# Designs tried in a protein design chat: VHH binders against Proteasome assembly chaperone 3 (psmG3). Part 6

Target 1, 145 residues: Proteasome assembly chaperone 3 (psmG3), of Dictyostelium discoideum (Social amoeba) (q55g88)
Amino acid sequence: MNSLLIDSSNPSYDAMNNDNLKNSIEKNHPVKSKVLSKKINNVDTDIAISSFADAIFITISQNQKFNTWIRASKSDGILLDEPSYQIDTLLGNNQDVLFSIYARQLIENIGETSNKSLMLSISITDKSKDTFKQILSTIFENKVW
Key: E = the ipSAE of ESMFold2; O = the ipSAE of OpenDDE; V2 = 0.75 times the mean of E and O plus 0.25 times the DockQ between their complexes.

## First folded at step 1 (VHH)

Design e07 (framework vhh_8ghr_2)
Fold by ESMFold2-Fast, scan of step 1:
Structure e07 (fold): chain B 145 residues (1-145), chain A 122 residues (1-122)
Amino acid sequence: as target 1 above (145 residues)
Amino acid sequence: EVQLVESGGGLVQPGGSLRLSCAASGFTFSSYGAIGWVRRAPGKGEELVARIYPYGGSTSYADSVKGRFTISADISKNTAYLQMNSLRVEDTAVYYCAKGFDSYTLWGLDYWGQGTLVTVSS
């Protein structure tokens, strides 16, 4: 901690601030983040991975035109079977099965070591298997869970 | 180069058990991707019967084999297994071990073994 960073010109809070403010800061601030930029199958690809208190945020972007937003989480609907995962497309293309496959692979990996959900923002121009494998490999080499 | 080799198939009576093994060479089972067992019976299409993500241990099964088959993987030995119990005549098929980025679809499986025949008959 450094008291010299408490400046009235910046958002600052005194020692009397409550737990709700602290919890809001902790929930909205990434615990761990990684950002990568590389060419995958000769296409510029940006990947950002952020761990929050209750969620993993992953952004995968090629040419950043329009992103599909997908939420994935561990499902509690199965009592006697193996863990199940719920995948919902919130915004964007809901007919392209490939984006759901990205989300499913990611949430299954997250769900086996963590209780966090996944929010995936994805924009992919190269829908080949090779690009899919390279993107997942890059993410798994840079886990924040 | 990269290869999956199945073993453990054979002839077994209804109600019997078999354990299939899948040894990988030329690559390593990692946290990336899934291992699946796919079968093909004469006159039928391919059926994904079991899958596992080896790093986390997450598994799933087709309804036709749920409760009877168990999939497992040993990352250190680079080997996957399918324990088949309470076998039925309908389980007669060629069983393939497959590795890929996603096992929820056959499209996601990149590497396939040559297959091992399982015959269930009295």
Scores: ipSAE 0.011, ipTM 0.303, lowest interface PAE 9.4, mean pLDDT 76

Design e08 (framework vhh_8ghr_2)
Fold by ESMFold2-Fast, scan of step 1:
Structure e08 (fold): chain B 145 residues (1-145), chain A 122 residues (1-122)
Amino acid sequence: as target 1 above (145 residues)
Amino acid sequence: EVQLVESGGGLVQPGGSLRLSCAASGFTLSDYYSIGWVRRAPGKGEELVARISSSGGYTSYADSVKGRFTISADISKNTAYLQMNSLRVEDTAVYYCARLYGDFSTGYFDYWGQGTLVTVSS
């Protein structure tokens, strides 16, 4: 495991010795992150992937405007031997099933090795299945879980 | 509203044939949205029997139905079909059509029809 991610320029360093603040900062700092910029089907695509104590944050952006925010989590289903997944659109376009499909594929993969939830921030201009495959492949080649 | 409505089920004798239809509304059959047929029988659980990519004509079948079942789509009618030939008692099940988004390799179905019962019995 790597050292603590404490920066002397961070507000937590300017505070009085506070174990609760230190523990909160450590909990909220990502333990592993990847940031990528790649052309996918000739569209500039920005992907950021971060692992926190309780969650995986993934950002996928093909524009510089508002993203849709989706939370996904693995839940106990009616049958304990079959995983169930809850997907909620928190902000943005809740009528576009494509974004929920991205969230579903990502949380299923995360759920194979982890119980962390997913927070997905997504904005896609190219809604082709080829872009869908390439974006997921890029993320799965850069897992932080 | 996205809907998939199955029809064409019923009672048939072993060796007979049935054609199931899946009428899609609220979306267009395309490269983004493919149709699969999934059946549920008490002894077998859920089984994906056939898939089609409507624009490319790509099809795949479960080993249990290869050579007997044929999946097709009519884009102008926004309808997918499952032609079932040489039916066996073991084909008795509720048949669902389901919409597959993206590539067949993802394996994700996002909308399901209500199902239609196929009974193969003498």
Scores: ipSAE 0.000, ipTM 0.152, lowest interface PAE 12.7, mean pLDDT 74

Design e09 (framework vhh_8ghr_2; at its last look DockQ between E and O 0.04; V2 from the best seeds 0.00; counts 0 for: pae E 7.4 > 2, placed apart)
Fold by OpenDDE, look of step 2:
Structure e09 (fold): chain B 145 residues (1-145), chain A 123 residues (1-123)
Amino acid sequence: as target 1 above (145 residues)
Amino acid sequence: EVQLVESGGGLVQPGGSLRLSCAASGFTFSRSYAIGWVRRAPGKGEELVARIYPSGGDTSYADSVKGRFTISADISKNTAYLQMNSLRVEDTAVYYCARDVYLSGWEYAFDVWGQGTLVTVSS
């Protein structure tokens, strides 16, 4: 009666050493950042732009406050070979769709050369189209991506 | 000629639903265009309530309608929609669809407007 010792050799789950993922964090210290203060249509406007490993962080403020926080990311488009974007308001009262438009234009530009997402904090008092153009132009002239 | 035509407006009770349509002609939904729904209520200013990039599908909403309204687009029909649920008296307005053109230099503008459709929410 030969007792077949079923050698239950538990397959050693080779713990894929997650250590290799840690080493590819390009030590981009310090984080590339630009801080700007500009009068746009007679309104003092503060803009900060920072490039993190996973996201671009942009703050736009005309009242020295944070108001609306928006996350935007590039995604697969509805149309074949066309990119799409997800825009989510995270915090604040986004009663004005204009803030989402800011996010959309910014993430579109970022998405042309980068796969990074956008984290946007925006608090503006001048909601004019001209101010919109000037703010975006200023950001794109000083982009860190 | 570029044209937008709204339809689907009417009288509805509070808590009711309505679906607006915006049929586009003279142009096709593309990356460069967004469609917005703008409403004008009596005695109130103009409010952009929802916006969609039909080609990308990304949408945005005013807080006043978030969770209640859904903007969508059917590219094959060249038509945008606004599904309005849980309607409130304060939603009473003339609703316009408009084409938002993204121009070089980071300019946006609503360059084409429909004639509008009246939505009345009343008990």
Scores: ipSAE 0.020, ipTM 0.371, lowest interface PAE 5.7, mean pLDDT 84
Fold by ESMFold2-Fast, scan of step 1:
Structure e09 (fold): chain B 145 residues (1-145), chain A 123 residues (1-123)
Amino acid sequence: as target 1 above (145 residues)
Amino acid sequence: EVQLVESGGGLVQPGGSLRLSCAASGFTFSRSYAIGWVRRAPGKGEELVARIYPSGGDTSYADSVKGRFTISADISKNTAYLQMNSLRVEDTAVYYCARDVYLSGWEYAFDVWGQGTLVTVSS
């Protein structure tokens, strides 16, 4: 509903408003998302990936009752031109080592092309390396960044 | 709270030596944790070059660095070291210290990472 932004009585006014309209549409672009469900090593796995203006939201669920919430972000490192990564467990078991490993791999990949932070909601019942590799491969085949 | 801090990187000529240090805080060295040195060169993936179980002294090395690099730990200082000898241009990378935890069925699993230290081998 942007009809109120256009004044047809003045061609110069319309020209100025075209850039504002395009910028407004670009700033309010709908979230990009992908949702998939598949068996990974015979375990039902739900993955959702959503891109917002300043954040990527990823959910990975093999157990739908309890998810751990982790925030990860790229920051300036001690070394020039090398990024550093901060990983914080916001809710759930902060002693679950595996979930921080998932978050680290995801934010490293996001950080290669983007300055967006990661919000990860995760519940994994199969702690095998093969499940880890398959879940990451699935996410990286479905990037929204 | 749990932290690893690297130091000792720098610019060195081919054939030279450097010693990297990895100081741990918020946890103590034990048999339950290994400390690894992982490097990343521009355009390449990560390579685990050396690993030590500090309380046990067990070590392992990548084939690319065997005989040239030595990993060690000082339990009293809660610090691990990587002694790098006979350095080559291809050793140029950011070197990270990482804590390795035991996960059943994994060869390694790193949960805590340092911020890295740059090693440049150039004439």
Scores: ipSAE 0.223, ipTM 0.600, lowest interface PAE 4.2, mean pLDDT 82
Fold by ESMFold2, look of step 2:
Structure e09 (fold): chain B 145 residues (1-145), chain A 123 residues (1-123)
Amino acid sequence: as target 1 above (145 residues)
Amino acid sequence: EVQLVESGGGLVQPGGSLRLSCAASGFTFSRSYAIGWVRRAPGKGEELVARIYPSGGDTSYADSVKGRFTISADISKNTAYLQMNSLRVEDTAVYYCARDVYLSGWEYAFDVWGQGTLVTVSS
C-alpha cells in the first residue's frame, strides 16, 4: 500500500490520484451527506446536509454574508410524553428570530427518529414564509437521518 | 437567555377549570411581542389556542375554545395566563406558551417555546 500525494496544479494528475484519495476518504469517514443548489423564489440557495455520529450539520446559504451558527438539541421535558428542545445561537445575529424558527423545525424533525443534535449554519436574504416553507420542504425531501 | 416557563397543568374532570401561567424572563412584555398558547394532543398537529399582545391587550382565540378560555397578561409580573373553563375531554393536550414575533408576510412566528404543561381532562 503506497502513499499517495496530491498535486492540485495538474488536472491529469488529479484525475489519476483522486480516485484513490476519494475511496480512502469515503471508507474511513462514513458521513452521509447531500449537497443541493436550487433557485427558490428566484434566489440562489445552497443547502448541505451531513449526518455524523452525534449530530446533523445543515448549512443554508442564499448570500455570501457571514453565517449565523445555531445549535439545537432534544432533552428531557417537564412532561414524560413530550420532549423539550434547546436552541442556542452560538455566533452571529442572535436577534434574528427567523433563524431560531428554522432551527426549531429542524430539531423537532430530527428528534422524531434520533437523539442527534443539530448544528445549523444559516444565511438567508429572502425571509418570506414561502421561502421558509420551500427550504424546509427541500431539506425534508433529502433527509440523511 | 430568553425563557418561558409554564405551570398550572394537571388532571381535571370534564366541566372543570384550570389556570395556566407562562412566566417570561430575558425580555419584557412591554415590547411588541405577543404571547401565544399552543396545544398538541397525542398523534395530532399543533393548534394555536389563544394569543395576546400584552402591551395593547389585544386577544384572539381558536373557534374551538371561544367563550371557554380567556388569555390575559400581568405586565408587572411578566406573566401571561390562560384561564380554561368548561373543560372537555377534547381539551386534553400538552399546552405550550410561545413568543410571537412579527415577520413580514407571516401571520405569526413563534421563536421561543416553553417546555409545556400537560392538561388531562378525564373522569
Scores: ipSAE 0.013, ipTM 0.432, lowest interface PAE 7.4, mean pLDDT 79
ESMFold2 (binder alone), look of step 2: mean pLDDT 80; pTM 0.805

Design e10 (framework vhh_8ghr_2)
Fold by ESMFold2-Fast, scan of step 1:
Structure e10 (fold): chain B 145 residues (1-145), chain A 120 residues (1-120)
Amino acid sequence: as target 1 above (145 residues)
Amino acid sequence: EVQLVESGGGLVQPGGSLRLSCAASGFTFSTYSYIGWVRRAPGKGEELVARISPSSGYTSYADSVKGRFTISADISKNTAYLQMNSLRVEDTAVYYCATYPGIFEGFDYWGQGTLVTVSS
């Protein structure tokens, strides 16, 4: 009864509408790429970084069972030119704050010099601060943007 | 409800030092959040000069200020700082504190800014 005569004109939000971005990233050939395999806090860690025409693709894998897929992009803020970033968890664990923090660090750095978006595929078993610092340091020492 | 308040700006001579403070209210610095200092000067665009993750201690700096500026955060006081040494005339700008308040936020929270003037 509460909602009988109430209908919102607000636009519906569909978080799943990202197929175009995935297809674009997959179809473009990389301009630069780097692949690394390293033990970080005694955990085997595979990192791949690829630069495409419109996007940076980064994969970080410690267990290879279930990857969380995150899209990040710089939003246009014409007013006051403040940096604004959109982060969407497309598949996997959307409750893990740490994975979104990885994505925000990466897109912020990409956004300083580029308008490219980020597609991040991530699986982390060691959620320590030390592993976080070492993974980011490794990526930033191996930039392709 | 969410508010960032900058302070510590002022007039200083070249080679001098200033310490900027950013006090947060309406939220607590998350152990996984980022806090940054952004400046804007006449004739220049926006520049991110320093950032810190309070939880990890990770810091990064723009090349223009590296070795001269130090960013820090006091989680217990919910306050971030920018120590500015060996100031140059080109450092004259309005300095803003900005933070990334959550994993699905589409924008930064910005303070009102504090003016730093380096002039003899």
Scores: ipSAE 0.000, ipTM 0.109, lowest interface PAE 14.2, mean pLDDT 73

Design e11 (framework vhh_8ghr_2)
Fold by ESMFold2-Fast, scan of step 1:
Structure e11 (fold): chain B 145 residues (1-145), chain A 124 residues (1-124)
Amino acid sequence: as target 1 above (145 residues)
Amino acid sequence: EVQLVESGGGLVQPGGSLRLSCAASGFTIDSYYAIGWVRRAPGKGEELVARIYSGSGSTSYADSVKGRFTISADISKNTAYLQMNSLRVEDTAVYYCARSLTYEFHGSDALDYWGQGTLVTVSS
């Protein structure tokens, strides 16, 4: 930081300032971030989406009791060079298939334009198809990838 | 509001080619929705033969058509295509274009809107 504030003889002062500021932001904060709070089928739903250098972090919360943590990433394709995706439940309820379905849809979308992995923290009380559809639409309208 | 309209079916000889088109309206082909081609031959159940995910261009095919059929999409025209080469008598069926919800990744994708169907007859 001292080099950015003191070196008045630097002919690339703005570029140097931008590099160090960018590095500070990327280190301390997500590169891109969006936070949303709204009612979906009368249930308060909090969504946070953050992009880091190697990963997209998404939090979806409809309750405060416990979140399931899922990692998803692109793997080698097996059919006609089609991308494959690996989905792992790291913590929480691995018996709830719905949370893996959320992760699958998100990583497929991320994988269309990026090689970043997904870390998903999810807690859903309304397991309806309508809520699923609305949550995904909200995230896809607010992409950070 | 949501419509899928197929075209391009007809009569063709074994070894011939046809290209089917599926024009979508009322929604945009995107990563949340895929387009699939489903066929039904007389006296048989439905078979999903090909899928495409818009944006990525990711495709999948049934084993019966691999290497012969190619699915594609033109995002600017909101239209999907099925290029069918090296056609066989057993490819005779009504071909439907359908919108796919890829939310059931354990091998059962939901299809929520279907076109009217187009007849493909392969006969010498």
Scores: ipSAE 0.000, ipTM 0.154, lowest interface PAE 11.3, mean pLDDT 74

Design e12 (framework vhh_8ghr_2)
Fold by ESMFold2-Fast, scan of step 1:
Formats: structure tokens, sequence, C-alpha cells
Structure e12 (fold): chain B 145 residues (1-145), chain A 123 residues (1-123)
């Protein structure tokens, strides 16, 4: 059984027109953005953070070998009225838990003040705990939410 | 409601052993959350003594307990454990089981805590 089916997932024509306008705006025009280039644990690291109307877009790149794309969003817990988080890998076939941990840390922080979703593009060569700590602290020092 | 319930505390002599259990309800020990054991002794601050990653693949320990304590989790029973060996008077504290979303960043950042279980090491 699928208790998460949303009857309101069938949009009206008016909703589609609003979505087209919104998608056009969010595609071309972030409301807040920051771009950083920094050496983290001796590895060149590029970080871009953009806030759109309904989403936060974060890119973390140490090299261009692979980019994994992850969507994360906040939802209410079905039974307990507590927030839960859905994390989906959209592109890139990687079972590495670390990328999901990055996404989880980011969406939980975003979810403290916002209902915006996260789109994360990530490519990490240094999977150490120290690099993880430094990347997250750099992002949290440069929040756009 | 998310709950963590500790058990297994008590009085033990120096050099003895205890096994603490932490039963979770309202969530599962999975790829979502780190599980940690934090202690607080009278007159001291909180100390993270052990933590285990989602899925149980990695563990870390405070230097004060390294080689003596072992953290583990049984995903099927939704229960985490702290095996404490070679106990010292200095290990006397209330021990809390805690769930954390922050995996490598800050010691002691946890979103849910148990009520605590008292461990007394004394002759």
Amino acid sequence: as target 1 above (145 residues)
Amino acid sequence: EVQLVESGGGLVQPGGSLRLSCAASGFTFSSYSWIGWVRRAPGKGEELVARISPGGGSTSYADSVKGRFTISADISKNTAYLQMNSLRVEDTAVYYCARGPEYYFTTGYFDYWGQGTLVTVSS
C-alpha cells in the first residue's frame, strides 16, 4: 500500500501556468547566491550556493570525475507530526553513504527555518572526516537561507 | 514520538564490566542517524564517549575510554549497546544514549536524548 499518494498531484491548467512562470524565474534568477573557491585539506574545492523561490541549490566540486545529483526535502512524519526528510539520488550510481550524509546535514539545517528543498551536486575526492567537517563549516558560514 | 530508553546501569567495582542498552522507538537505526553515548559526571561537563555510524560501519571513542569501551548496534532489534570493560572510578557518571544528524562535525550535537542511566564505579 502507498499511503503517500497525493490526490492533489493532478495540477490544474492555472497551476501549470504558475509552475511555468515559477520555473522560468528559478532557472534564471537566484534570489541569493555565493560562490567560493577554497583549498580544503590541500584539495581545490569549488562551492556554489544559490537560493531560489522554492529550492536551495548547492554544488560541491573537488574534481569533475563524477557528479552525483541528490534531491532532499522536508516532509511531515505520518504518525508523529515530526519532520522527516526524503533523500533521492537523481543522477550518478554511487552507493556511498557519505553523499547522503552531506545531503542530510544540509537539508536538516535548511529545514530549521525553511520548507525549501535542496538540490545537491557533489563530487568529492577526499572522503575524510576532516574534509567533511571543513566543507560543511564553509557552507554554514555562507548560508543563503 | 522519538524515544531512546537506556538500561543496564548500576554499581560495579573497579576493574568490573557493565553493558548498557539503548532501545529506540519512533525511528530506526539506519543510514539516517549516528548513535552516541554521552556521559555527565558530578561537577563535570558532558563528554561524548562513543559513537557509531549509520549501518554500523565505523565507530569512534574518546581517548579516556579507547580500548576499554565498545559501541555496537543491532539494527533488527533497533537497539544500541555500550560494552564497558576495565571500569575505573573516573567512569562514574550518568550515561545518555543520543541520536545525532551531525556525523563528523561537532561532538555532542544530538537532536534526541534518553533519560540517562547511572553507572557508579566504587569499592
Scores: ipSAE 0.006, ipTM 0.134, lowest interface PAE 10.5, mean pLDDT 74

## First folded at step 2 (VHH; framework vhh_gefurulimab)

Design c07a (from c07 with N31D T53R; at its last look DockQ between E and O 0.53; V2 from the best seeds 0.00; counts 0 for: pae E 9.9 > 2)
Fold by OpenDDE, look of step 2:
Parts: sequence; C-alpha cells; structure tokens
Structure c07a (fold): chain B 145 residues (1-145), chain A 122 residues (1-122)
Amino acid sequence: as target 1 above (145 residues)
Amino acid sequence: EVQLVESGGGLVKPGGSLRLSCAASGFTFSDYAAAWFRQAPGKEREFVSAIYRGGSTTYADSVKGRFTISRDNAKNSLYLQMNSLRAEDTAVYYCATGFSYLYTEPSEYDYWGQGTLVTVSS
C-alpha cells in the first residue's frame, strides 16, 4: 500500500505566483472600482464592481446583505474553439437558479474581453425579469474590465 | 428596424441533415442571447437550443447530441446544424433573440423571426 505522499510542500510554485501577482497588484493600485446605488422597480439596489488582478468582484444587493456567493470562470472548452464557463455557488443555501443566471451573464460578458474570473455576491429581493435586465444593464454600463 | 430572418428549411429524409440560418439586422446581435424554438402542427412552441453571449450553449433533451447551435457575431447570424433528423423534428423553426432571463421560455425573447419549415419525411 504505497501511500503516495503528495509532497504538497513545493513552496516555490506558490511563492513565484504570489510574487508575480504582488508585483502586478502594486502597479494597479488602487483597484479600479465603481459603486452604484439605484432604485430599480422601486427597490433600492446597491451594486459594486471592482477589477482585481485575478478576478472581477461584483456585489448586487437589494437588502444590504451578502446572501449568496458565486464564483464563475471561463474554461477552455473540450472543443478547441468554444469557451466554456463554470459557475459554482460557494456560499448560501439558496438554490435559486436565478443567481446562476446572473453569474452566467456576467462571466460571459467578462470573458469577451478578459480572462479574469468572477466573484459574485448577490442578494436580490425582486426576482422579476425586468429587475434582472435593469441590474445587468447597469453593470454593463459601468464595466471596469 | 429589428429583423430576424430564418432560412434553410426544407424537406429531408429521416436520418438526414439540415442547416438553418438566421440573419439578424437592426440591432447589435452580439449583445443578446439567441435561440431556436420550434412549433409542430397542433403543438405548443418548444425550446430547441440557445447560445449565450459568451458562446455557451444549451439544448433540449430531445435534440441533444444531434443538433448544434452556433453564432457568428461578425455576420449577425445564428445557425442550427441538425443531424440525424427524425419525423418528430418536423416543425416550423423560429429564431429568437433577446436579453433573456429564462432561456428556455419563449416569453423571455424579445425578437422573433417568421420561421422556416422543416419537414422530415420518408
């Protein structure tokens, strides 16, 4: 029973990636960010968008909370020519597919011009189609990528 | 004026192939998801496939593995490659686009073509 001790201790790979990331981050200080507050269908909606070195961070909130956290990324699809996207809910018990739809629309847009992933925090009280459109439109009008 | 014009429909034998095209005009096609729906005689319009802005795709279970949706944003065009066609695929096929919420729901699309007839018959 040869326990393949995966020597996880190769510190050198993490250190090199961290140094390159640090150098790139220092050059882009401060992080490009937009913060918006808008009444959408009579619901106060707070949106924050930030461009980090490795990800776009977006928060959407209609109740001043962070309920659901989603990560989305562009992946090299099995088919050589078409990008695929992975969407993962990280936090929150809400299995509402609506939030995944938000994430998908956002990461697809991001993926058109950037290889950055998406970190999304979303807490929506109005789940209407119109609100969906207005929120996304607002975000897309205020791109930081 | 926003227009969607389908083409490529026709008569085909079972097991055959057909490629549908949809030409979009009057708007920025790349800003929207696009989809194919179909409606058989006496049946409700049903979802076939959708392609999102970033190129991700979804398919109805009935066409999965046989149909392929694609888009060319430079040409403002949507395509549906249909392989291994069956009699039950007989329908008018509609191109649709919009800033959609639920991609499988017809009501979520803002613009529709006039449709193109696909008949699969021996």
Scores: ipSAE 0.029, ipTM 0.363, lowest interface PAE 4.7, mean pLDDT 85
Fold by ESMFold2, look of step 2:
Structure c07a (fold): chain B 145 residues (1-145), chain A 122 residues (1-122)
Amino acid sequence: as target 1 above (145 residues)
Amino acid sequence: EVQLVESGGGLVKPGGSLRLSCAASGFTFSDYAAAWFRQAPGKEREFVSAIYRGGSTTYADSVKGRFTISRDNAKNSLYLQMNSLRAEDTAVYYCATGFSYLYTEPSEYDYWGQGTLVTVSS
């Protein structure tokens, strides 16, 4: 039932990396990570999940040419005991609401036990409901929070 | 066998109240969003309210402030408290569950009950 700590991430994650920043993050908070490759509805799907001190980073890729970047966080809602969530598309096409819905499902789960934010990098070619369910199930079976 | 069974419908006068229940069985209810929809005679099925795994709720504008959705995951049950009922609330009420990533879209729900009739009339 123990998770395996993995030092590496997908190439897109490495391209965003600054050596000084990476060294600081790793020294100040142990990074707990999982990297997964799975064929979902006959589409190769790569998922990387990393936990940092103040954020969870998740990458989901079925098409590695372009990713949409979304930030999500939990805040207090209008009513007590009813939290609200802020979802911002930072880069990429925001005409497809599906990616924001992925982010919403993830930040709500993360927010059950923490106040960490979510940084999501996502590129999905199969936008079916079944693929959505399988991707989320895979992430929740392998969460690092 | 997956089942959703609604109850609590009936005839009530305008201004009255009803509480609908939906009993879920044959699956892990707590893993899903849950919703109420309604269909009046001769009309399309329409969204009423949803509650999802973390407890966040959404309401159709026509029922805000009058209806309250809730769930009890330990009892595998979904509820709809309906207050200040109006003739326009007359419909068959359905409970539904699913991942439902577009909360108001009926096509996004995987399991449906058979419905319970609510009639608001004098």
Scores: ipSAE 0.005, ipTM 0.253, lowest interface PAE 9.9, mean pLDDT 78
ESMFold2 (binder alone), look of step 2: mean pLDDT 84; pTM 0.865

